# VHH binders against WD repeat-containing protein DWA2 (DWA2): the designs that were tried, part 4

Target 1, 350 residues: WD repeat-containing protein DWA2 (DWA2), of Arabidopsis thaliana (Mouse-ear cress) (q6npn9)
Amino acid sequence: MQGGSSGIGYGLKYQARCISDVKADRDHTSFLTGTLSLKEENEVHLLRLSSGGSELLCEGLFSHPNEIWDLASSPFDQRIFSTVFSTGDSYGAAIWQIPEPYGQSNSSTLECVASLDAHVGKINCVLWCPSGNSDKLISMDEQNLVFWSLDSSKKSAEVLSKESAGMRHSLSGGAWNPHDVNSVAATSESSIQFWDLRTMKKNNSIERAHVRNVDYNLKREHILVSADDESGIHLWDLRKTKFPVQELPGHTHWTWAVRCNPEYEELILSVGTDSAVNLWFASASSEHKTSESPVEASRQRVNPLLNSYTDYEDSVYGLAWSSREPWIFASLSYDGRVVIESVKPFLPRR
Below, E stands for the ipSAE of ESMFold2; O stands for the ipSAE of OpenDDE; V2 stands for 0.75 times the mean of E and O plus 0.25 times the DockQ between their complexes.

## First folded at step 1 (VHH)

Design B3 (framework vhh_7b18_3; at its last look DockQ between E and O 0.07; V2 from the best seeds 0.00; counts 0 for: pae E 20.5 > 2, placed apart)
Fold by ESMFold2, look of step 2:
Structure B3 (fold): chain B 350 residues (1-350), chain A 119 residues (1-119)
Amino acid sequence: as target 1 above (350 residues)
Amino acid sequence: QVQLVETGGGLVQPGGSLRLSCAASGFTFSRYAMGWARQVPGKGLEWVSYISSGGSTEYQDSVKGRFTISRDNAKSTVYLQMNSLKPEDTAVYYCAKGPLWDEYSYDYWGQGTQVTVSS
C-alpha cells in the first residue's frame, strides 16, 4: 500500500516466519530475523531501530545455509542465537555466533558454535534458559524433549537428558517458565504439558486440543497464555488448571502466536493467519497488585481488544516485544515484511 | 503456478472404499506438508488429514482408523485411502498445500472431487 501504515517497515527478500528480540543488546533496540527461501540461499538479518525511532537499519547480514523455521536470540549474549532449519527431507538446529565487529553493517560469515544433533524428526523449537543458568537449552522434536548444556568456548553442546513425550502426542513448541527455571511448558496435539527438568517427567497437563503457542506472563507468576487455533486465546492460572481464567477471541482464523508484554502485565499481543496483529488487555483477575484505577478497568470490561493492526498482505507469524523498550513490538508476515509499532497510545499513565 | 488436481471420487455404498489422488505441480512437492479437507453439504470447510514433508500423519477424530493419508514424492502425489465409508463422509474433498509448519491454514487447494456415500 503506497498510502503507508503507521509502523516502520523493513523488507526481507524472501519469505520468513521468525523474528526474535535481541534482549542482550543493552545499547540498542534490535531484532534478529531469518528467511525461509525454498530455492535461494537464506539470510539472517540483524536489525536496529534508529535512535529517533523512524527507521529500521540492517546492522548485519549473514548467510545461512538452510531454510529457517525458528530463530531465538540468547538472552545473555547478543552475539549468540539459535536456528531451527530444514535441509529438504531432514531437520536440524544449531547455535551460531555473530562475528566481530558486532553491529557495524557486518556481513561476515556466521560461526557455528554447536549442532544440536539428538533429534530424529521435525524440530519445532529451541528454548533458552531465561535466567540464572545461561548455558542451558531445550530443543523439541515431535516426540522428544532434549535438555542441553552449551559451552561456547569449546564449541560444543552436551545432552544432559532426553525424554519422549509418547508416540501419540506430537510436541509442537513450548516456553520456558521465567519464574522457575526447572519448568518448561510444551504444547502437544492434545495438551499443554508441564515438564520438570530435574526429573524430565511431566508433572501436570492441561487437556486442550490444537494449542499452537504458549507464553508465560513475566509479571504474574502463575499465568500462562495459550493460542488455540480455532478457539482463540486463553489465560490459565497454573495452580487451578481445570478452566481458563479468561478467554479472548483471538483471530478470525488461526491464532498463530501470543506474547505477553515484558513490563505491562495486562498487555498481550497475538498474530494470526488472518493477516492481523491484535493488542489485548487482559481483564481477568491478577495475582499481582496493579496500579490501574478501577475506572480504567471498568471502561475496558466489554472490549478487551485495544487495537488491531491489519495492514499486512500475508499471514503474520513472527512476533516479538522489545524488552529494552517494552512499548515497542516487531511483527513479521510471511512475505518477509517486518513492521515496528508502538503501543504507547494504549498505555495507562504511570 | 501451483496446481492441485484431485481424482478418484465417486458414488460408493456404505462400508465401501475409495482412494483419492492429488497430482501436484508448480512447486517443490517434497518440501511441503500436504493435506485433505472436505466440504460437507450445508457446512463449511473442515480439515480431514495432514501429512508432513517427512511423512508424519494426523487425522480428524471422525476418520481415524478408516482413512490413511500417504504421499509419493517421486510422483508429486498425495493420496487419501478411505475405508469403511459412512454417509456422513459425503462431501467434496479438496487437496491442500500448506507451509511445513502450518497445519490448519492452506495456501492453495484444488477444485475438489465429489465423494457420495449412499445405499
Scores: ipSAE 0.000, ipTM 0.128, lowest interface PAE 20.5, mean pLDDT 82
Fold by OpenDDE, look of step 2:
Structure B3 (fold): chain B 350 residues (1-350), chain A 119 residues (1-119)
Amino acid sequence: as target 1 above (350 residues)
Amino acid sequence: QVQLVETGGGLVQPGGSLRLSCAASGFTFSRYAMGWARQVPGKGLEWVSYISSGGSTEYQDSVKGRFTISRDNAKSTVYLQMNSLKPEDTAVYYCAKGPLWDEYSYDYWGQGTQVTVSS
């Protein structure tokens, strides 16, 4: 039974890699996506799921200069988001505002709220403070972390602090700890680094090669999930970082990104260059029941893979859970295909 | 086991052209992106180009307009057409499985083919 893709699709005109939940939109399930076109003016699309959940509509189409390599929605304002984009010889980042009225397609021009020009390196990501009341940002390049304060009223961003991770480390991205606003995880070639923003020092690290992406569990403190290239997905207890608490096989090619569900602590999504989205059930129960009894080993290793979505024609790079409807997620394949899916059938029975 | 075999390298004059080929085996070729990287002796590995499973392409800025990546799924082969070659293009060229080349990824690349651009 070829389970027909129950997903709702939307097609972008150009290639794309970035999609973000509009977290601050409490009235609608909405997503922002940006294009990666080398030849054309690029676009940002504001997508909204219809009230009936049957259609994905473009509420706004906006021109954006240059290729968009990273996109993140502000947690405190549904109209504000950041992009990382190519400048030809390097990468820059800026904060944008969607014109009023929100969701009306008539205005095609984004307003630049702030440019992160003081960060002269090849920026690879912008992270927003997960606190809904914070106007703080982090930008990273291959070697540096820059901590920012955004003033939307003044249309400016101020550097609060800057630190180098050293020449031996190539930073590729990261995640802001939702449980500690002073802590950020940064991925490097050989490790996950944990930075204290108060001191701008690395306090700890997990030695792991080829980490592509990390995400914090929002419901469980001290749990971090990593997408580790071809080695799969690892769950980490940050209190015990020598070994992962759980390993998932990931994808048949590169595991590109991983996202923890904002409400359901056991649900994890991953995407990969095998053109698939995987839904996982992961239990961080650290109870290493060393129970030596051979009998409990026969408990049917429940396949942690709940579902696999494979109706994509290209690598899947973008992934976002809805914060408003935690059973809904959006995925983005490189060919510019957005798919909205529901995981309701797989939700844990309360 | 994944195997990638590069061919087509050689000596060429500045302004000349070469076509590299990479024969792939050991996986479902049509489902995966393919790419090229190059390495100059004493330097790090440099990404050159990739082609997605769907046929989308990307290029390093230094080779844009001069190089063209393509694939033949029926032959499980990826190609790199190199035109207007320059001395700075001299390197060992490697074929790889994946959309982006990571110099730390060792699992899905070929043995390489030498390209020399010299008068």
Scores: ipSAE 0.009, ipTM 0.306, lowest interface PAE 10.3, mean pLDDT 88
Fold by ESMFold2-Fast, scan of step 1:
Structure B3 (fold): chain B 350 residues (1-350), chain A 119 residues (1-119)
Amino acid sequence: as target 1 above (350 residues)
Amino acid sequence: QVQLVETGGGLVQPGGSLRLSCAASGFTFSRYAMGWARQVPGKGLEWVSYISSGGSTEYQDSVKGRFTISRDNAKSTVYLQMNSLKPEDTAVYYCAKGPLWDEYSYDYWGQGTQVTVSS
């Protein structure tokens, strides 16, 4: 057991790269995580924070035959999630359903709701529509975006549209705009691309090399945060994309992932190749149009880094805020260690 | 200044072995994942192996059981032990610094070392 003053730990049996907040679970702070084992059968774990917040409990353990490279929980159904997986020869993606009753079943068998069979190359992610009643999905490989309609009752997914990003663009990931269901951001080697799902065309782009990850601010509809190899984290006002509105100083190499807090618009988590998880306060994401005076500018925090979490024995790749308890996050290191942390001491004024 | 210097390549007979070394400098080696990728004649760049900062490893299917990646943090060096070499392993092998497992995920590459498997 952990003897330190911070964090609640949970050890997976195998190596792992991905963890997702179960946003649709309104009764519990819950996470789904999947393993990446080369020799053994892979697993999906349903993890639940105990009442009182002192333990992380496994409330479901499910068999998955392939290595899991990405995992995302449905925002509208706590039993539904997607995986991106390796079959050895290629990549696949599918939608799975947790056995009923949710969090109470002794069954280890996942139901396959749908296979997403439109990709011939490496699949990077599956994005769920952030509208709480939507049946729409986006999947991305290195060259293509595919727009899907999911029918869980018929156990099928239909391709609504498929479009190539172009020969010189290697897509690495993306994010669905929570403020505009017709807009998706996709990252590539040379740009952040904004796609209109009504036309399946790139309407706008930000020219930026080596972008690894993007996330939308859930409270501020014009703020996008990007992670890249040069200077870490950039905040963008999508109304004025010539230059970022703020750079978060970290000066370390690659920021691998960035996650905006679902309730506290100023709070951002990042993880870098140095295995540190950083908590940032980004005052530039707060809108104070009546406070444009030089006096108010002088009240900006000198050091935006609130805390650095460094108690990891292996590289950190998984990172998720809890939507139910937004002062809580989960981190996952490659050795399969999940750690739950509270950021309550660092919360902005209400 | 990040620098990666590969050594250990050469000509070897099928079934033979080679050990590649990559000496790293200009960053805190122990905190970063390292990998090996190769460019096979007539094919694109493909990743071969990955080792995390904590020592966890991944391998391309075609090399599993034959190749072993390892690291020595005190020497800032990553290694690739290649056993049971096949003609299809003939490639330029690149050492790479980065968090990930494919050719688009590494942030720095070495100059490469040629491995030729033939009679």
Scores: ipSAE 0.000, ipTM 0.331, lowest interface PAE 14.4, mean pLDDT 81
ESMFold2 (binder alone), look of step 2: mean pLDDT 84; pTM 0.848

Design B4 (framework vhh_7b18_3)
Fold by ESMFold2-Fast, scan of step 1:
Structure B4 (fold): chain B 350 residues (1-350), chain A 117 residues (1-117)
Amino acid sequence: as target 1 above (350 residues)
Amino acid sequence: QVQLVETGGGLVQPGGSLRLSCAASGSIFSINAMGWARQVPGKGLEWVSYITSGGSTEYQDSVKGRFTISRDNAKSTVYLQMNSLKPEDTAVYYCAAEYDWGRYDYWGQGTQVTVSS
C-alpha cells in the first residue's frame, strides 16, 4: 500500500500457504510456491532470483488441479516436487515433474510422476529423504505414517510400510533427520515422536503440548528445534531430552513454523500468526556454551533476537531458506505475497 | 554492476547539520544492506553506519545520537542525516552496498564534508 517495504516482492493472484526452496538447483536461487484458489484452477510458480539480484522472476507457471496445502522440492532433482492438496471432500498427495527445459519451458503442464494413494484422512506433509539414494518418501496423515519408494522412470510409487501412530495421537507434521536417514520426527498434540524407519516403530518421544513445527539442525548432530503455542521455541539435545538446552521467546500469537539455517548453525527463522518473521541467534545449537567473559555470556542469553521482519499485511505461513545462498530466505503471507530478504549483516563471524 | 552516487556534502560550521544522499542504480537495493564509511584526512577508512534491508541500524560510537541513517527503497536512495557536527567529522564520506557478510564490494565516488569555522 504505502510506506517503506523491505526485500524483493512477488505477488500471486490467489491466497497461498506453502513455499519451498528448490534444493537441487545449484545454479540459481529458486523457490516453488503453490496457490489455494477456490474459484478456479490452482497454480505452481517457479520463482528465480535474477542474475543481478534486483528482482524475483517467474520462470515457470504451471497449472495444478487442486488447492495446494503443502509443497516440497526434491533434494536431488530440480524438476521434481510433491504437493499435498484438497479436492473438497478428500485430501491427496502426488509427485510432479516440471517440463523441460527446466526454467525455460513455455509449457504450463506438470507431469504427474506418481500419486500417493494410501491415505483416507487429512494428509499433513510429504517428506523427502535428505540423503542416500533420494527415492524414499514419507507421507503422514493424522493417524498414519507411510514409507514409500519412488521410481520416477516407471512413474510409480510403492508402499514399503504403513504404520498407525494410534487413535490417541493426532499427527500434525514432521521432519526427516538429515544426520540419520533411518529417523523421522513426527509432531502431535501432546508430543514429538521419533520413529525408526528400519522397524517402523516409535522408539522415543518428548512430551510437549501443541507443537506446531520441528526442524533439525543441518550442521549439528542431535539438535532439534521445536515451535509451539505456549512456550515459544525450544532447542533440544536429543541425547538429553528431559529439558531443552535453550528456550527462545515466542511470537505474540501462535508460532507456525521454525527453520534452521542450512549453513549457519546458530541462525533460526520463526514465523507466527502475529504476521512477524523473527531471526534468532542460538549458540546452544553447538551443544557447548562458550564465552570469553560472564558479561558476554549474559548478553548472548538476554538478546537472542537479531531482527524482526514485520512488513506483512496478512499472516505469514510459508518460510524457506535458500540452500544455494543461505543468507537469503523467502517468506509467504496468506494474501499470496512472497518476499525475499537477506540476513548478511547478521551472519556469524568466520 | 551497481553504481552509487553521493550528494549533499559541503562546508558547514561546528554544530551545524548536513544530509547526505546516495542514489543507487543497477542494484538489488531493496535486499542489500547499505552503509556509510568515511576517510578522515591522514587516516584510513572507518565505518560510520549501516542499515539492513529490514531497516535495522547500527552506528559507530562517536556518531551515535548525532547521525541517523535511513533508506527509501522506492527511490533506491540511502540517507545520512548528520547533526551537531564537529571538526572531527571532517572527511570524505562514501556510500557502500553489501554483497557478503562484512564485505562491501560496491562503493561510490565519495563526497567531501568539511566542518570548520
Scores: ipSAE 0.000, ipTM 0.101, lowest interface PAE 21.0, mean pLDDT 80

Design B5 (framework vhh_7b18_3)
Fold by ESMFold2-Fast, scan of step 1:
Structure B5 (fold): chain B 350 residues (1-350), chain A 119 residues (1-119)
Amino acid sequence: as target 1 above (350 residues)
Amino acid sequence: QVQLVETGGGLVQPGGSLRLSCAASGFTFSSYAMGWARQVPGKGLEWVSYISSGGSTEYQDSVKGRFTISRDNAKSTVYLQMNSLKPEDTAVYYCAKHSSSWYEDFDYWGQGTQVTVSS
């Protein structure tokens, strides 16, 4: 991974595929990333953007017992995060705590807060409730969605409910609705499914083959973005799902992930197996507009692709916006290289 | 700069046919749903038809079965084939790019083309 002239780089020793913004760190732009090594004990790195933004510093390096396939930081506690990992024979998931003091590299030992022991199949993700005072989690394997209550003080997690999507509906991932804590989107081989956590039942779906990822717009309560390997990137208005409100061409190969910006509702990042990261301006994410006259409307720019980042030596799998500095994102290529980029030139209302 | 240019309007007798064309430029045409709306003199704009970038279509009830919307992404052009025209179809027809949300319908419009259906 080279990163180009605008980016700053950080190299992990091993292959990696997951990176998460530390949303609860209000003082620093920080990221957590985990390694995927078959031979060595794996590592979790706490990365902090330096004062002035010129260097990405390792402020913590922690031992992790297994290959890390997914990682998510708690939205309410900067020391707490989840991993989805391979044990060789199966997949597991657990909640971990960074040792005190946070942001010092004086201890390499993670504390296990809870093991999520409700899955017998391949676990795909752990989703944190986006309500910042909630102790609720969702975990998903290929067949089951499990609803959890986490008690960090007792170091335990309790299953509140577990439901099956059925053997013919392989779940691959999902996203928790930031505007409705009772709603979760789950992706399957043939659809995007919407689950009601009060009943633990699928109450709606969008028929779409091979959806790889979904993300909710944080500012627009009805906008969902999906990525698939057939037709690229789609923006959906969940009030009218007959067809998407906008279709973005995506990548030369599969679009692996999409991420809506936490502050700028028009900005979307996507990453594909073509080793490119694309920055999009999506009009469908914009706030309410009045109808414009034909003459005035014709003056507006609508080309959705703002920039393409292509200076990668391996496939990009990891992608995260900074919640603290929302004009910054981190990308992670499989060879273990993290790159921080600024999208300041593309911000709406500069 | 977004530009939508309509052609193909004119005077036609009831029961006749017209094909409207809209040439689009200034945006990634294949990424957006496109539509047609019409305005009868003295009345507001009413939606006529939509087509997604993937080809899925919807029609207003009064034109369903008579009008067909289609697109050519290679030419950045959307079409409206109008058959079995009625006097009630007399209006200025506008080509439109789909808006930022479903509730807002259209965010960019062409200059319009006049369709007059009379005996």
Scores: ipSAE 0.000, ipTM 0.189, lowest interface PAE 19.3, mean pLDDT 81

Design B6 (framework vhh_7b18_3)
Fold by ESMFold2-Fast, scan of step 1:
Structure B6 (fold): chain B 350 residues (1-350), chain A 121 residues (1-121)
Amino acid sequence: as target 1 above (350 residues)
Amino acid sequence: QVQLVETGGGLVQPGGSLRLSCAASGFTFSNYAMGWARQVPGKGLEWVSYIRSGGSTEYQDSVKGRFTISRDNAKSTVYLQMNSLKPEDTAVYYCATYEDYYGSGSYFDYWGQGTQVTVSS
């Protein structure tokens, strides 16, 4: 690693809020990040980790017409990604394609595959079906959940269904269940809602105020992690939602995002408005027997915080694990600084 | 930020009584199960009692009939009334939140500082 530490830095010219790993890139550890600039044309950067892991290389720089508030790469095509953007007066979402050849073109022009025009209010996110073989996606505004089918060859997206969560439930984000392609979680001011995509109805909820972010454990079928303003980070067993399995307090301000590791089920990253990125080791309690006393089970818990990364000049909003090399993550602070870190020294199984 | 503050511990003679109180803050008290656990020198941590959000109670066999757990949701407080105290009840007593789900394991998280109870002649 360059600079005598495991961290590798890359500076964007403008402020930025979002970064996504390029999940469909199976040959390289790659990330997409987008800028938030009110006076300049905005940019999307394709960043690739060098083969020796010593530097982050810009393999593509693309013009984007609007301020980028969220960005997600397609799990089935490394050239395709979504952005949620602001035009100043409203929010929009669209699907974009990187010019061919991927990571080798000198073209700065993104091709618009589809506009997601079913929303009137503030769009919060676009979620891709996590299977990697599906062309399905979900978009959410503050009130509505919209289910889409994408045809990249025809450059079109079709609304399969659209449902309202109701005025009482201001939606803020969500996550697609990697173990059940018919289920998505949506966060609101008062709850985490679980939606069945076959019926487009809410089938369960967890009552919890001010949830900022949720993520599913990719290896443990029933485990969800949530981040909120009041209590920090919670692990939930979706079969037993009355109380969380574990609480992870560690940020001095609001926890903005949580990300479960794609390979190591115990590893979780979180980021808060205190400009800290925390690496946690947390195990689900669903395997514990009723024969063990509640007190002795709790006593066996050790400090779950493995490391805290605090070398940031501004608030960290972007956070992504690499799917290709799952011991690597990228963080993005609002000033446009991207940092790549290795958690290899903290791996639980070596 | 769950905070639990235990009070009411002290020195008593065998056969005596004490009432422990735990003032809770940082969560919706009426929706959570509450419990008491103790750290006995040489034995380690022992679960003592819990009370569910609905009011149902359960006790460790060694304290059943001698100890009574209760709650006051208006004051966000849980109590442990300890009668017929024995030297082996000497311990630091902790108040904790309790996971409550039918047919599943249960967990305490230690949020309180504890209160010392000493039973000696």
Scores: ipSAE 0.000, ipTM 0.101, lowest interface PAE 23.0, mean pLDDT 79

Design B7 (framework vhh_7b18_3)
Fold by ESMFold2-Fast, scan of step 1:
Structure B7 (fold): chain B 350 residues (1-350), chain A 119 residues (1-119)
Amino acid sequence: as target 1 above (350 residues)
Amino acid sequence: QVQLVETGGGLVQPGGSLRLSCAASGFTFSSYWMGWARQVPGKGLEWVSYISSGGSTEYQDSVKGRFTISRDNAKSTVYLQMNSLKPEDTAVYYCAKEMATIDYYFDYWGQGTQVTVSS
């Protein structure tokens, strides 16, 4: 049941909680991770998987002024990423650029492309536009969604729109729809809200309390996966939101995060308070013809848990699939340990 | 410096009540979700309850109807009122502060407080 002991490790010198796939790096399987330290010397590490797949190498180490609470790499420019950070009593978000040459630089200095100064309260996330429009991004605090246009050459960001989601303290996070650039999902205390970016209005919602995380299936246009702290993981068909199309049993404790695989529509990673990373097979997100054979039908009825990775000494907070090598994921535990795992033995047959 | 200090644990008979308190300092308390988790002997760490910055609450199924979480933002304090205590509630209880990310993980910066339910 537990099979993660042969993963490839990398240790940061400080505690860390966020890791992001460098999706725009098409030449290497690369990750960005940022430290969370009460010291002034926080860092961003650019990690690259070696060509033989046996080592995780630091190809860039950059100074960051504050504790990093969230980090997302640009899907269109491997040098550009966002951080959400704490200055103590305040939260900020900014867009940063890795110095040239990417992955070969001797400079430890990040260039600030833009500061996202439209938020007064706690910032939850920065979302990058996933398709066709690399200059757009969204930031969210507990009350507001802010829609931005980024000009990296002029090193500026412009507010296109800012809207309140409620009277006070309702938003907790979100995800940008990879199949509809005009749609963003935002989680609140009582619902998953779907916002139309053309009007900046909520069009639809799924009533679900205390959703911790949502992610879109990249292959199936209508499938959204949600994680909550009571009942585990739910797969939703956005065409029929009255009931979820599939429920996964979740963790021994509450489930905090869920990540759909970028290539294999059936594969989902989750992480819970038990410090386990679980790999699931979700048939409802699949186009597979299970009715063609008793073996395929049986596969849908067996335990959907493919593997549990439990080789961690501290709480797991960071989780990212590689878009370049989608059978690979990175996990990050609070002690600063990054582990790369392969799910090749569990890949769906087609 | 971030600090969480738990108090209120002790020995209690089955069916009894205890109130746990967590005094927080070093961060903007009202901006964070707060929670309680417990280390049950032989089972590992499990989440008990959380309360959002907006005041919404959620409970683990085994404690629903028996435990109540609350917060006092003016005092930077989280409470857990535990009623109808059972032997299986015996654990070290930890106060936890939310991480400011879409993943909403919690840090354990408290030392914990022991709750023992025994006849």
Scores: ipSAE 0.000, ipTM 0.144, lowest interface PAE 19.8, mean pLDDT 80

Design B8 (framework vhh_7b18_3)
Fold by ESMFold2-Fast, scan of step 1:
Structure B8 (fold): chain B 350 residues (1-350), chain A 120 residues (1-120)
Amino acid sequence: as target 1 above (350 residues)
Amino acid sequence: QVQLVETGGGLVQPGGSLRLSCAASGFTFSSYAMGWARQVPGKGLEWVSYIYSGGSTEYQDSVKGRFTISRDNAKSTVYLQMNSLKPEDTAVYYCARGDYFESSGYHDYWGQGTQVTVSS
């Protein structure tokens, strides 16, 4: 629908809050998104960016039994993904498989690979191990972390360990450390907690209220980005956690999510309940300079905000960078609108 | 100071069995997951098996059904029972313990290693 390479739209049938790039799809820039229908059957859409980059094509539409609150693609199998879902009265999580052939199936039926049945209460997320070839999962409810091994061929998931965060530490989400597969960050009402999967103990924490989201820098080993509802976005050097390295102004209301770029280490996306997506160029170290452009260097010193995307009619909750084409991202507003944007105009020229 | 001491390696014929032991000291053994990794001289390190503090175990696909990891918390010792050994299992076997995650990242403690040679 859009005439340029930016602002390409796709409308879902129902309201939605979650979108994930298909990390294991090496041939196409693809996304999975799921619906939040309170009264009707829900859907998972497999969306593929056309070879000309001018439209999003629905290459698969699958029935899902319940409303989808979170969705994450497998980093090692393009057909496999997880959902966190509500039945109205309770929460569940499961691992699903897209019918063969991927992106060409005439079937609307997802195969349930495994149900993650170790939780009582509200499940917040399922995290995939970022090592690329690991079948390990973490799932989190408001009190517990559960460490899983997934066997897709046997269609089973086994609990390796389960631990409580304690009654006064309500968990809200987390991120798996891409530089240390034994470390997971968990957000709570009062802190960012760091958990060691070898002991299943909370070994370190950053005291910070109302953290909504965290993401690790994929290129810089010690950098974590957090989003909260008090002061916005913070960059943390995990070696010196007393104060953040940088504070970004964030959004006019709650900052809901932050996403570090998989290729461009200083690029960060944020989304807020103010119906805006912000693109930032943020240096995580005063001595580190990654920009080759004088214009980019000026921006990162004076104003870290590169662009603000405001063409949304509802709150943006979903945000994903493309793993195949890392200058592309997808955003999802609650009304079910998916928008693809290119950040190429903001990259240094080679 | 953390110390890990492996024993039980040696020469064995294909189809044979060996049991490796790792005696740990300098930390609260029962609180940590323990593992075994192996390395062929001149090649990369390969994880073989883990045992978590609660007793749950996991194995690399090539050793599933042949190897069994176990622990004795009273003796601060982790074991690797290796059955149906193949020439491809020939490697130096290392006992490993993780450290707590610090804000600076993760550090592993390794033993000196014990040589396992599977040959006729």
Scores: ipSAE 0.000, ipTM 0.150, lowest interface PAE 19.3, mean pLDDT 80

